VH-VL binders against RING finger and SPRY domain-containing protein 1 (RSPRY1). Designs and how they scored, part 7

Target 1, 184 residues: RING finger and SPRY domain-containing protein 1 (RSPRY1), of Homo sapiens (Human) (q96dx4r300to483)
Amino acid sequence: LFLKEGRQLTYEKVNLSSIRAMLNSNDVSEYLKISPHGLEARCDASSFESVRCTFCVDAGVWYYEVTVVTSGVMQIGWATRDSKFLNHEGYGIGDDEYSCAYDGCRQLIWYNARSKPHIHPCWKEGDTVGFLLDLNEKQMIFFLNGNQLPPEKQVFSSTVSGFFAAASFMSYQQCEFNFGAKPF

## First folded at step 25 (VH-VL)

Design BB4 (from Z1 with light chain T53R R54L)
Fold by OpenDDE, last read:
Structure BB4 (fold): chain C 184 residues (1-184), chain A 120 residues (1-120), chain B 107 residues (1-107)
Amino acid sequence: as target 1 above (184 residues)
Amino acid sequence: QVQLQESGPGLVKPSQTLSLTCSFSGFSLSTEGVYVGWIRQPSGKGLEWLAHIDWDDYTYYNPSLKSRLTISKDTSKNQVSLKITSVTAADTAVYFCARSPYWGYWFDSWGQGTLVTVSS
Amino acid sequence: DIQMTQSTSSLSASVGDRVTITCRASQSIYSYLNWYQQKPGKAVKLLIYWASRLESGVPSRFSGSGSGTDYTLTISSLQQEDFATYFCQQSYDDPYTFGQGTKLEIK
């Protein structure tokens, strides 16, 4: 995760060289496979599997990207530690008040188990999804290949900090994450 | 056929609370994706969005007026209510209620509006 | 707040004319733009939603286009019943905001 410059008037500068966010193999559902480098996740089960990254965002503006490897059902976005990732019960990111997720397959935004449609076309293999978290403005913005959606603000009624990049995967879905290892 | 009808006091004194009611038919505010909102229009001016409420009782307010606005619904009566506290002459306007059938992204059905005048 | 500015507050045209009304947002609203028609004593009517989608029941002579900050409502051949006030509205961010309106008058 990297701090996005120029988005807010005031923010804490982060030493980007010292931040090495990756998918957290210790904070992952049972049947989700994380790559050795920690930047790719694949669900090898029929259950809804989830993972959070290793870096907690407490202030500022942050951004990461995901490359869609498979175009099936996934819910990708932001979640706090309080978010429930119960794969056996079908919980994923966006299914509680402590998370919000973009779903490019079903063209939905998820928050607190509620879904609303967005205007983006269905994502395809190779597409890039962007995730902006602005804790100063208390908003999340989702992007598909650079096209942004309206800001999501509802999650901030429940929490205002402590967010992790997070994702939930349906059966045999896969994504690659870029937390700043490559230029955006 | 979708219909909405606003009702209000017509005249309100400054500092009082304005209560408005929107009665609707032809749809249900228990249907997923349905919102009902309030928009006002001062004489000779543009439209101003005030608030709306969705099928799941989530409320949305214009930040500039949030402290004075309360929107609520009675699904069983097909009614949405709006309260505006501490009214001033600036609150004089025609007040419209409108339906959004698709998650608040647009309003496809409007009431005729009700004029509210704030005067001593 | 996102400010919505329509190109003109009023314009005159004749039946049969091609009419274009423009709307500019203070920032990109990414096609979250609606067009409405208002006539005295009538309910406001939705014409276009999501910048270019024609509302059901609206005549095909109405069309919407644009992206980013700039959007247009076009009436290909103006009819007598089209003389009214037209408003654009963004639904990209709260608060939802409207243009000041464009009154289309008969020449």
Scores: ipSAE 0.901, ipTM 0.944, lowest interface PAE 0.5, mean pLDDT 94
Fold by OpenDDE, fold request of step 26:
Formats: sequence, C-alpha cells, structure tokens
Structure BB4 (fold): chain C 184 residues (1-184), chain A 120 residues (1-120), chain B 107 residues (1-107)
Amino acid sequence: as target 1 above (184 residues)
Amino acid sequence: QVQLQESGPGLVKPSQTLSLTCSFSGFSLSTEGVYVGWIRQPSGKGLEWLAHIDWDDYTYYNPSLKSRLTISKDTSKNQVSLKITSVTAADTAVYFCARSPYWGYWFDSWGQGTLVTVSS
Amino acid sequence: DIQMTQSTSSLSASVGDRVTITCRASQSIYSYLNWYQQKPGKAVKLLIYWASRLESGVPSRFSGSGSGTDYTLTISSLQQEDFATYFCQQSYDDPYTFGQGTKLEIK
C-alpha cells in the first residue's frame, strides 16, 4: 500500500462517504466547534480540544484526508474509545497508548505521550494530510501532500481494532475533514 | 567524545545463548531521542540490523530474529546487552554496537565490532 | 522486508575522479536513507543521513541525492583516504536493511 513519490494513490481504500462518516458532536470536548455538516472543526478556547468521528473501524483498510485551514498546533490521526480526550488535563490524540497522531506544525508524531520528529516540512494552509489505517498489516501511515512517512506500528501493541478518525486542536486552529465525500 | 565498545565470548557452541555487551561513553541513554542498536556482519557479507533500544526502554527487533533476541540497557553503567538464544553457524559474524542520536533514523557512532564464532 | 541493492559491488577509480554509487530500494523509502563508510579494522562512519544531509565532520566532497526508490552517493573529487566500502541503509520500515556494499578500489 505504499505510494511512489509524485504519483497518485494506486491502492484500493474504503470510502466512508457511503456511511456518512463525520465528526461526532456527541464525542467532542467542550469548546471545540463543529460545522453543521460535521466536516470542519475549530477551537475557540485556550484548552486543547479533541473530537472523534462517528465511524468505528474494526477491520480493513481505511483512509481519510484533512485540509489544513490554519497552520498551528494540531494532533490528527487515529484513536480508540479508550483514548483520553480530557481538555482540562491537556490530553490529546497521541498522548496515550490508544492513539497516534501527526503534528505538522511541530513536525512530530505522537504516541503514548512520546513524540518523535518526522521528515516532512511544517504544514501550510491549504496542505492536505492523509491518514491511512491498515488493520490487516497493523500499521498507520501519514501523508503530507501525498508524501509518505514511515509506518507507525506501536499503537497496535495496545489495541488492534476500534479506531476512529480523531483530532486535537490548540487555540484558534481549524481544519477540514474529507471522509470520502470528495474524491481523494 | 562518543565511544562504543563491544564485548563477547568470541566462541559459542551451537544451541547455546550468546551474550553481548556494549559499553559506551560520551553520551547517555537517558537522553531523549537516543538509541543504541546492534548490527552484525557475517564474513564477506552485508550488514544486518538486529535490534535497538531507546532512552525510554522501548525495544525494537528484527522480526525474523525477534523470538531469539533480547536487548536491554543499564543506564547507570552505560551498557546495552544483547542475548541471542539457540545459536547456529549462521550466527557467526562480527557484531557491532552503534548509537543513534536521533530517534533511530541513523547511526552516527559505531564500535569496532567483536567477532563471534559459533562452532562445536 | 525492503531490499536494498547497490548498482555495483566493486568500483575502481583514481584520485581526483568523480565517483557515483547508486542504491535502489525495492519500494519507495521517501528519503529515509543513510550512507556509511567502512574500512577494515575501523569503526563504520556515517556520511549522509536522510538521503542528502551531510554528517558533521564529513568532507564536503561527499554528497547524497535521490528520492523514491533511487539514491546516489557522490564523491566529487576522490581522495586517497576515500578508498573503502560504502553501504546504503533504509530506515523507513523495520527491519532496517542495508545494501550489499560497494568496495571502492584504487585503479
């Protein structure tokens, strides 16, 4: 499922459009605002706010994209129900063993409260970040404008299914989600 | 100055357990982002990555050898140990210890290696 | 596993020559590639990391380039001390794997 640099996606992925996946207004922190259509999130608070989507991935290969609206600190990726999204304590996706997140602002990958640098440049407004979850191979792959990072596998030592697309936002950060409503 | 030095038994019999020790100086394995790993090289052949351990005691293994490998660290002694169980002639090689200063992405400092021969 | 293949196992050159060693991965490794120099009885030396970044203390005559599956190590003007074996290594996925090595010999 690896892409060649400069080439379009050539692997088959599951489109979430048929199941109307969106950001879950019932599984969101207090001060995160979600758009009426459920595809945009914006943080208007000083706290680290988080949200999970409505669809739980239990098997197969899944992919979604995020368009960076603001280029500040966000942690976006995959999280299970066991992930702690406690805004008062500063927890976000990637801060526990049940989630893994891409941070294009600080150029980090987050897992279990540990961060490691990645090779991608800082994301800019208008950039597209891709999120691949392969439960068959037990790996997550992050993309910036189609460029892959090494697969993340550590999260699967704690859990092997039940993942949601999820994101955490610092103050005044915003992004748009595409779960398949638009072609990738 | 960063230095690493491997030590081993030199000779091991088949089916026995090979124990290797890497002693290092000039850096600490408690520093965030620092890894220490083992790489081996059979005579006249290429390099093979075996395992490495990071500052936070996370271990990483070559999947093909994972069942036989155990890597550990003693930060207070600046040592990293590797155990290989059920050795065969295929495990005969020069074993290197190496430091990765940046999250395992590259190895910037290597020991000179220690030869281990598996023979009955 | 990702297989790393270097174009040649051995290469002959003279001092002052421009030398290029090629490394190919069985799949894209997205610049997670390092180059090492090995000499008998000496510790392996890191030359290039992340495909094109020169390690501190390494002479500027060494350079790395490439993307996707194809990468190159270039020595702009070969010096006497550069005769050695060179290895590429990918750190994109586990297990980390090395090329078979290219021995650079004096012509």
Scores: ipSAE 0.903, ipTM 0.946, lowest interface PAE 0.5, mean pLDDT 94
Fold by ESMFold2, last read:
Structure BB4 (fold): chain C 184 residues (1-184), chain A 120 residues (1-120), chain B 107 residues (1-107)
Amino acid sequence: as target 1 above (184 residues)
Amino acid sequence: QVQLQESGPGLVKPSQTLSLTCSFSGFSLSTEGVYVGWIRQPSGKGLEWLAHIDWDDYTYYNPSLKSRLTISKDTSKNQVSLKITSVTAADTAVYFCARSPYWGYWFDSWGQGTLVTVSS
Amino acid sequence: DIQMTQSTSSLSASVGDRVTITCRASQSIYSYLNWYQQKPGKAVKLLIYWASRLESGVPSRFSGSGSGTDYTLTISSLQQEDFATYFCQQSYDDPYTFGQGTKLEIK
């Protein structure tokens, strides 16, 4: 969702079908399984598996959602192309200076391999997690079932644009992405 | 027993730099999640958050004052310092240091405060 | 900046009274709100964090409630030692602003 600058009461949905917004099977760690429609991912390996989506966000305000399929450890958020997947070392999204992630199992926000707690309860199957990137105000906002957290700003000290939706998965973890094809 | 104590110059002339030191005991500033910060209270007025520094040397500043503020720590001395440049009479206040045990979300231990007056 | 408003600057009450102090934020702060007690010559004391969580060592007569923009601190049976100034503070977004305080005075 691309919000007009200076107004929070209007929403313009961007049709991403021409961009094919989906998880990028060419930008993924070795053992992550991606569904045929490109919107669902599952890890069945012992390593911490990561993926970026196909769409790079360079300007404006953007929003996507994830449905929690399994309630275990996942780190979901935003990463630039410079973020590194180190799946056998347990490094994924939120574990370097180029990414920031929400963890609803352990109730943490991750940036640069540092975590801080948040007030949300542990996520459960069927929960909807929202991910807002505001490149005008340089902030990221995470939501659990519409309840938002404090804005996250630290990642913008290292980079200012070029973000992808991204996620990392512990063993047996699975979620489904919604980049706007379904109503929020 | 957690204790914090502020020290400062008492009087500072306009345009000078105000330097404050928070000396503390009973906790380590190297412990994950621990922050130390500064809050001030002008006479007869409310509290204003200025800055805090975390266990990993990340600094956080009130955006309206950031161009004038520098917070730093000396873990070996159990001290946190705040500098405020180009002071004016509006900077006259009681200055408190405080500890957060939990990522800056609340301050559970405060010093007694130190009065700083900006006057020519 | 998120403005925190305590509409009552001074409140008179007697020992044993139930006292409620209110705090309003200029936008939703999603329970990222704390309550502090300040007495002259004493260090500021944390009472309530995250809107409703009681700090260790704080008497159970203190409680916090609220959501969205509207939050309250309640003292169920006022004691002699509770006469002080009470501040709310949001920890949602920087600058982490305080209310102007409510001074609780003996009748």
Scores: ipSAE 0.558, ipTM 0.818, lowest interface PAE 2.2, mean pLDDT 87
Fold by OpenDDE, fold request of step 26:
Structure BB4 (fold): chain C 184 residues (1-184), chain A 120 residues (1-120), chain B 107 residues (1-107)
Amino acid sequence: as target 1 above (184 residues)
Amino acid sequence: QVQLQESGPGLVKPSQTLSLTCSFSGFSLSTEGVYVGWIRQPSGKGLEWLAHIDWDDYTYYNPSLKSRLTISKDTSKNQVSLKITSVTAADTAVYFCARSPYWGYWFDSWGQGTLVTVSS
Amino acid sequence: DIQMTQSTSSLSASVGDRVTITCRASQSIYSYLNWYQQKPGKAVKLLIYWASRLESGVPSRFSGSGSGTDYTLTISSLQQEDFATYFCQQSYDDPYTFGQGTKLEIK
């Protein structure tokens, strides 16, 4: 576990490396490109494209990280199977009651098509975003370069299990995912 | 100018339901990011957050009291209501309503408070 | 729940003094900390939000600092109207809890 200055970890975290989680090429919108190793996504279309990972979280505490390759609009976080990604209509993760997303470009948290501001600065290329899902405490916690935001709990009024790591990308945006292949 | 005013029964018997109303002016609870919350203070003690409601009718409750609390709003009347069921002497306090202009992160405007005594 | 503890429940000072009130959280609250002033018969007043931001209309002699679990409210030069009770409040996680209060009295 790599700790940066100002980073505090108060939860026991479980990584996804043991289950070999990767972006799911079979659960991805039409124009999103997934790397051969399943750890990088790039949007080459003008539509809002989305993807879920291959591993479903039903219990426990789970954590993954994303490296920002481009600093445009993306919504990254957690979504269940019931979350519907409609790329042509501009819907992505955080736009329904079954998902919650961090947006480092617009400095927003998204849930059920509602947004609220967070205090993190805009993300830039090379930044690391952390995503903690705690099903025991029914909360999601987002990090930017180790800096922690308040827990998000509203999504658990609609669902309490069956979450996937998920992301939505605006045009020409790209991110790299770490589900435990590298130390956090 | 933002103003809030609490109103309540003053006296409530044990096991009854306490109903409080917050009337406000100078702002709208239809404005994105605006919350109205309730905080209470027993005599000689600190403050305790109870609940708040946002512009989009989402409600937030103190977990220790959630089963007894119901917060609601009437935007057309600029009012927020709080109900507390099964009251006991422990619910005796001054009750404040307050506005949060920025997603509940702080309360920038408070009412004067209304005293509620629970007694037989 | 996050417990908020203020360094002193009661403090005596004189006009012109530099006054410092400390607030400690039982866990890190990542600067989600507000300071309030309470006077008898008056509405509670917000002084500082997000640990160090001065609320509009509040005199510049008030300032807030801190990070992690430890936060401080400072009055650079105490005025007569500043004698009151001060509370810290965390807004990091529900329930949003307050310190026990610090009553600032005239020496």
Scores: ipSAE 0.900, ipTM 0.940, lowest interface PAE 0.5, mean pLDDT 94

Design BB4 (from Z1 with light chain T53R R54L)
Fold by OpenDDE, look of step 25:
Structure BB4 (fold): chain C 184 residues (1-184), chain A 120 residues (1-120), chain B 107 residues (1-107)
Amino acid sequence: as target 1 above (184 residues)
Amino acid sequence: QVQLQESGPGLVKPSQTLSLTCSFSGFSLSTEGVYVGWIRQPSGKGLEWLAHIDWDDYTYYNPSLKSRLTISKDTSKNQVSLKITSVTAADTAVYFCARSPYWGYWFDSWGQGTLVTVSS
Amino acid sequence: DIQMTQSTSSLSASVGDRVTITCRASQSIYSYLNWYQQKPGKAVKLLIYWASRLESGVPSRFSGSGSGTDYTLTISSLQQEDFATYFCQQSYDDPYTFGQGTKLEIK
C-alpha cells in the first residue's frame, strides 16, 4: 500500500461509493502495488507488472483518464480477459492481440507485440492521458492533455467486447487512475 | 535510390479483375515501419487512397472498396500486387504505388503511375 | 470519412512571390497532415509531413503550419520549378483522403 505525495489517506477515510471501477487487486501481477482506494498503482519490482480494473466493458462508449506520476515506461490502455500478463517474461498490455496500449515514454502504440510511433511528445509528470473505448465504432482513441491520436482499430479484428482498463508498468513507475470519481 | 514502377494491363473489360504490380528497388519491405500503398487518380480529379501493406503482412484497405481489393507482397521479389475485382468505368484512373518509410503516415516515394482504362 | 478541402483550385503567381495554399479538414486531424507536389510526367513529391516537418531534400522555402482543422503550405519565394499542383492529405483516420489540389500557375 502507498499514498501519493501530499495525500494522507487511511482505509477508514476512503470512500469507494462514488467509484464505478477500480484496479482489481485480484487481477494483478505479483509485485504491483495498488493504493488503498484502488486508483493508483506503482511498480517497485524489476519485472513488468500489470493490472486490470474491476469493470468489464461489453457495449457502448467508455472513457477513463490516467495521471502520469512518473514519466517512465508504462503501457496503458485496454485489455480483455484473454490478455496475458506475464511479468517475468516482459509481457504486458499491448503485447498480444487482445490488448492495445499507449506508451507516452517511448511515444509508441502497442498491439500484438507490435509498436508504432505516435506524434505526441513524451509524457511528463502531471500529464493526463485519456482512454476512449467505442465499441459501437470499434475503435480506441488515446489522448494526451486533450489532444487526440488516430483511432486504433486493429484490436477489434481479434475481439469486439469484454475490455478492461489495464496498465503495465516498468520498474519504479506510478500512475493514478480516474474512472469517473473526478470530473474529466 | 528508392524507385517504384507500376505495371498493369492498360485496358480491362467491365466486371473483370484488374491486376497491378509494383516493382521497387532501393529499399526492402522487410524493414520495420515500411509500407507500400496504392493510390489512384481519375483524369482531372483528386487522389484516392486504395490500400497499403506493411513489412509484417498487415493489410489496410479503403473501406468503400475493401470488398473488391486485395493487396499482397513478395518481399523476395520486391513486389507488391493489387487486385481489384468487378471493375467498372469508375475504376478508370492512373494508378500509383508509393512507399511509406514511417508506418504509413506519409508517402515519400512514388511511381510514375500506370493508366488503366475500363472499357468494353 | 474526413473531407479535405482546398478552397483555391488554382492560383496565379510570379517568381519571387510569397505563396500560401490552405487546406481544411472536416474535423480535427491533429497534425496528421502531409503536403505533396505533383507535376505532369513527374513522380509525386512529398514536401511536408506531420503538418510542419520538412522532408529531406526539399528546399527550405517550403514550410507547413497549422493545427486542428486548418493547415497551410507556404512558399516563401516562388521559383520557376515550383509551378505545379499541390495536394494535402490526412493520415489521421482511414480512409486516408486528399484535398482536390491547388494548381499554382505562372502569372
Scores: ipSAE 0.891, ipTM 0.933, lowest interface PAE 0.5, mean pLDDT 94
Fold by OpenDDE, last read:
Structure BB4 (fold): chain C 184 residues (1-184), chain A 120 residues (1-120), chain B 107 residues (1-107)
Amino acid sequence: as target 1 above (184 residues)
Amino acid sequence: QVQLQESGPGLVKPSQTLSLTCSFSGFSLSTEGVYVGWIRQPSGKGLEWLAHIDWDDYTYYNPSLKSRLTISKDTSKNQVSLKITSVTAADTAVYFCARSPYWGYWFDSWGQGTLVTVSS
Amino acid sequence: DIQMTQSTSSLSASVGDRVTITCRASQSIYSYLNWYQQKPGKAVKLLIYWASRLESGVPSRFSGSGSGTDYTLTISSLQQEDFATYFCQQSYDDPYTFGQGTKLEIK
């Protein structure tokens, strides 16, 4: 995870020298495949598979990006440890009050099993989705190729810290994650 | 046809609680994506959004007025209520209720408004 | 809060004129902008939503454009019934805020 600069949002600077976030192979659904470098996830199963990253955000403003490799149904965003999308009951990120997700395929935002439409077009292969978490302002902001959506604030009625980058994948979907290894 | 109609006391004394009711027809507040909100307009001035409530009983408030506002719905009666506590002369306005058919992004149907005057 | 400013509070025009009303946001609102028409004794009417989408039943002479912070409502050929007050409204962030209005009057 990385503190995104150049935004019109106030954020607290933190030392990121020791932060190397990656997808957590120990906090992943059974059939989701994680790349050796921990930055790519692929679902080869027919089930809805999920994963959280290794870094917990407790304060500040954080940003990461995802490159859409396949343009099918995925729910990508932020989830706390209390989110239950790994319980093998068919949940995904955004299906409980402890997570919020962007869905570029169905053009929806997910929170607490509620969905609402957003104005972005459907994502395509090669698109970049941005995920901003501002714990100071208690908001999440989603981006598609740099285009910003309205801030999501509802998740913060249930939790105010302890967020992980997280994603849920339908069958045969794949994404690449950038937690700061490459310039944004 | 979608219709909304505001009702209120017309006159309220300072420090009292203002109660407004929006009665609507032609749609249901149990329909996914539907919101009903309140907007007010002081005489000769612009519009101010106050609050709205969605089909799933989520409430949204103007932060500057949140401490004084309570919005609620009675789906069975097709009514939305707004309470404003500790009113002052600054709360004198025409109060509108409006429907948002699409997740609060716009208001496509408005009532004609009800005038509320705060005066001693 | 996001401030919405309509540069013109009032303007005069004649039937048949092309009329343009501008609205500026204090920050980018990414097309989450609606236009409304208000007439005395009538319910407020939605004209445009999401910056450029024409509401059903609204005449095609109305159009919306813009992006970022700057948006425009255009009436291609003004009709007698179009004399009214027009408001822009952002729905990008709470609280939702409106412009101060532009009163379109007959010359």
Scores: ipSAE 0.900, ipTM 0.945, lowest interface PAE 0.5, mean pLDDT 94
Fold by ESMFold2, fold request of step 26:
Structure BB4 (fold): chain C 184 residues (1-184), chain A 120 residues (1-120), chain B 107 residues (1-107)
Amino acid sequence: as target 1 above (184 residues)
Amino acid sequence: QVQLQESGPGLVKPSQTLSLTCSFSGFSLSTEGVYVGWIRQPSGKGLEWLAHIDWDDYTYYNPSLKSRLTISKDTSKNQVSLKITSVTAADTAVYFCARSPYWGYWFDSWGQGTLVTVSS
Amino acid sequence: DIQMTQSTSSLSASVGDRVTITCRASQSIYSYLNWYQQKPGKAVKLLIYWASRLESGVPSRFSGSGSGTDYTLTISSLQQEDFATYFCQQSYDDPYTFGQGTKLEIK
């Protein structure tokens, strides 16, 4: 999905019929369950399970959304190929220098295994979380039900492009991705 | 009881380097989420954020001044220092140090400030 | 840079008055806004953080409100000790800019 500029988020839908944007069952930690349509993931293991999507973003401005199915600990955001899934060590998206993640349960932004709080309330089942990657201005912006947070820039100290939508799940956590097939 | 106190040269000549020290008590720079920063105020003017440093030694600089600023800390001495190179009359101000207890989102404790004058 | 504008640089009021001080950001800052009080000879004091949260030890006559680009500090009943200069500050994006200040003076 390629976004036009503006004070409020706007977008033009890119035709993705030749590139299926979904969670990558070949780029996932050992125990994460991915739905048949590739847009929903759930962890039922005791480890912190992670996944990247199928599409690498190298240029432009991109946006996706996630529907919170369970309100527990998930770390959802953007990661490059270099981000490692250390599921039995509790390391996931946001726990290295190649990824940045939003955690709506604990109200944290994660980068390089460091966290900082954000002003959003704890997410609830049914909430819509937005994830903007601006490779022109080198910033990431997270949204809860349309309310945005300060831009995140630290991840661009280590890398400048090659990002995938990515997520990590604590036990019994579940969410559903929307890469633009449904209206935002 | 959180206290911060600025120390500086008072008078600095143009082109020299301004060095400031913030000495503090009642908190630790090693506590997660704690930042110490510098804000200045020219006479009769508004406040300008300069820099801050966090508990984990990450530094944050005002982009317009970044090439001239260096912030550092000495946790064992409870001190944070700021250097400003190549000063001009525009750097004449009262310099404050301040603590943020919460990731730099606000500064809840400020020093009294120290006046630095840049003149010929 | 996000400009913070306090349209009133000086405001006269009497003890007991209700006073509202305004602050406008050049873009939306999503409640990442603080209010500070400055008096000569005293350290700068935090009053309000994240637009509406009252700092510990600050009298309840102070309150903050607003969203988007427009924020206000309200003092419900002025006291003698409230005559000072008041600054807003955004903490949304660096540089973390301040308004130019609003000085409250005795009428």
Scores: ipSAE 0.593, ipTM 0.835, lowest interface PAE 2.1, mean pLDDT 87
Fold by ESMFold2, last read:
Structure BB4 (fold): chain C 184 residues (1-184), chain A 120 residues (1-120), chain B 107 residues (1-107)
Amino acid sequence: as target 1 above (184 residues)
Amino acid sequence: QVQLQESGPGLVKPSQTLSLTCSFSGFSLSTEGVYVGWIRQPSGKGLEWLAHIDWDDYTYYNPSLKSRLTISKDTSKNQVSLKITSVTAADTAVYFCARSPYWGYWFDSWGQGTLVTVSS
Amino acid sequence: DIQMTQSTSSLSASVGDRVTITCRASQSIYSYLNWYQQKPGKAVKLLIYWASRLESGVPSRFSGSGSGTDYTLTISSLQQEDFATYFCQQSYDDPYTFGQGTKLEIK
């Protein structure tokens, strides 16, 4: 009971650190549009456009959220630097062994270009999607409006640390990231 | 028509390796999302999930038994095998194989089960 | 490990009765729960998956409900062929554990 509260307090304290977490305009595929404050991304191209955030997670438990602005196909999750974007081939986050992604449009979890279905309904505009990375237990957990999915563990067979928040966008898709500046 | 049939040795002595084979028809283990797994039921006890293997050769094991279990498949023979090393009387059970059509989230087709007794 | 508890090991009922079988998980499993029927001499049969979805070929008198840690299988009007043992199973996290079973007996 107290141990779970201590974990939550430690988690929340780390997420409110002075680290400037935002989408990395220097770690992005060619045609993705990033807002001036670095927290919103939109694709207007026909290719599958990707981005990583500025902060590398190498220890502990981390959490971020995304607000769904458009309800189309996006793959949002976690990737290491070894994950390579192939925007004209349609390869993005979750399409290699170094990344794992949640797709709320098609109701899929992506890893190593393999997908599996999840129980969540299709996401809607305004929905909040949560992304937890637990490097102690070596698992990733995805949430839709606070509703948790089973833990994802397969990516940890290929890599154990060095993750970034990351996303890939189909044409005309848009979302807004919250790395902790706004309360969860 | 989906059918699964377990076969095993019936009787195994303690410390030996138990080998089980599931032969199936009416589906392919190469189909995306299809898993075949093993569940056992000791006498007077409930069901215990042991392992499953997916269409792409990924294996999944009950963590409490993982060091003793090996699951494998032969897609050309439509067979899935399970080995349990260093058996004891606690491994006496009816062993079932079962198919999941949907990423291991549920098992929609089960075999009749085969009894394995571990005794001197 | 997630423990699945079926508090009632045996339940007696008559044909036509409404029967409710409960299952409790030791933690939230977010509707990753299945119900199975086991009869002697027959293969185990899937009834309900993902808490409330009826398997193809299962009569509509069977239904599932629940959320979080508490789940229920309901038979709205018990038939002669429904006398069996019923198991819940979680598919949320390994090991994918089963309840102890509830045996449904006539009268």
Scores: ipSAE 0.586, ipTM 0.823, lowest interface PAE 2.0, mean pLDDT 87

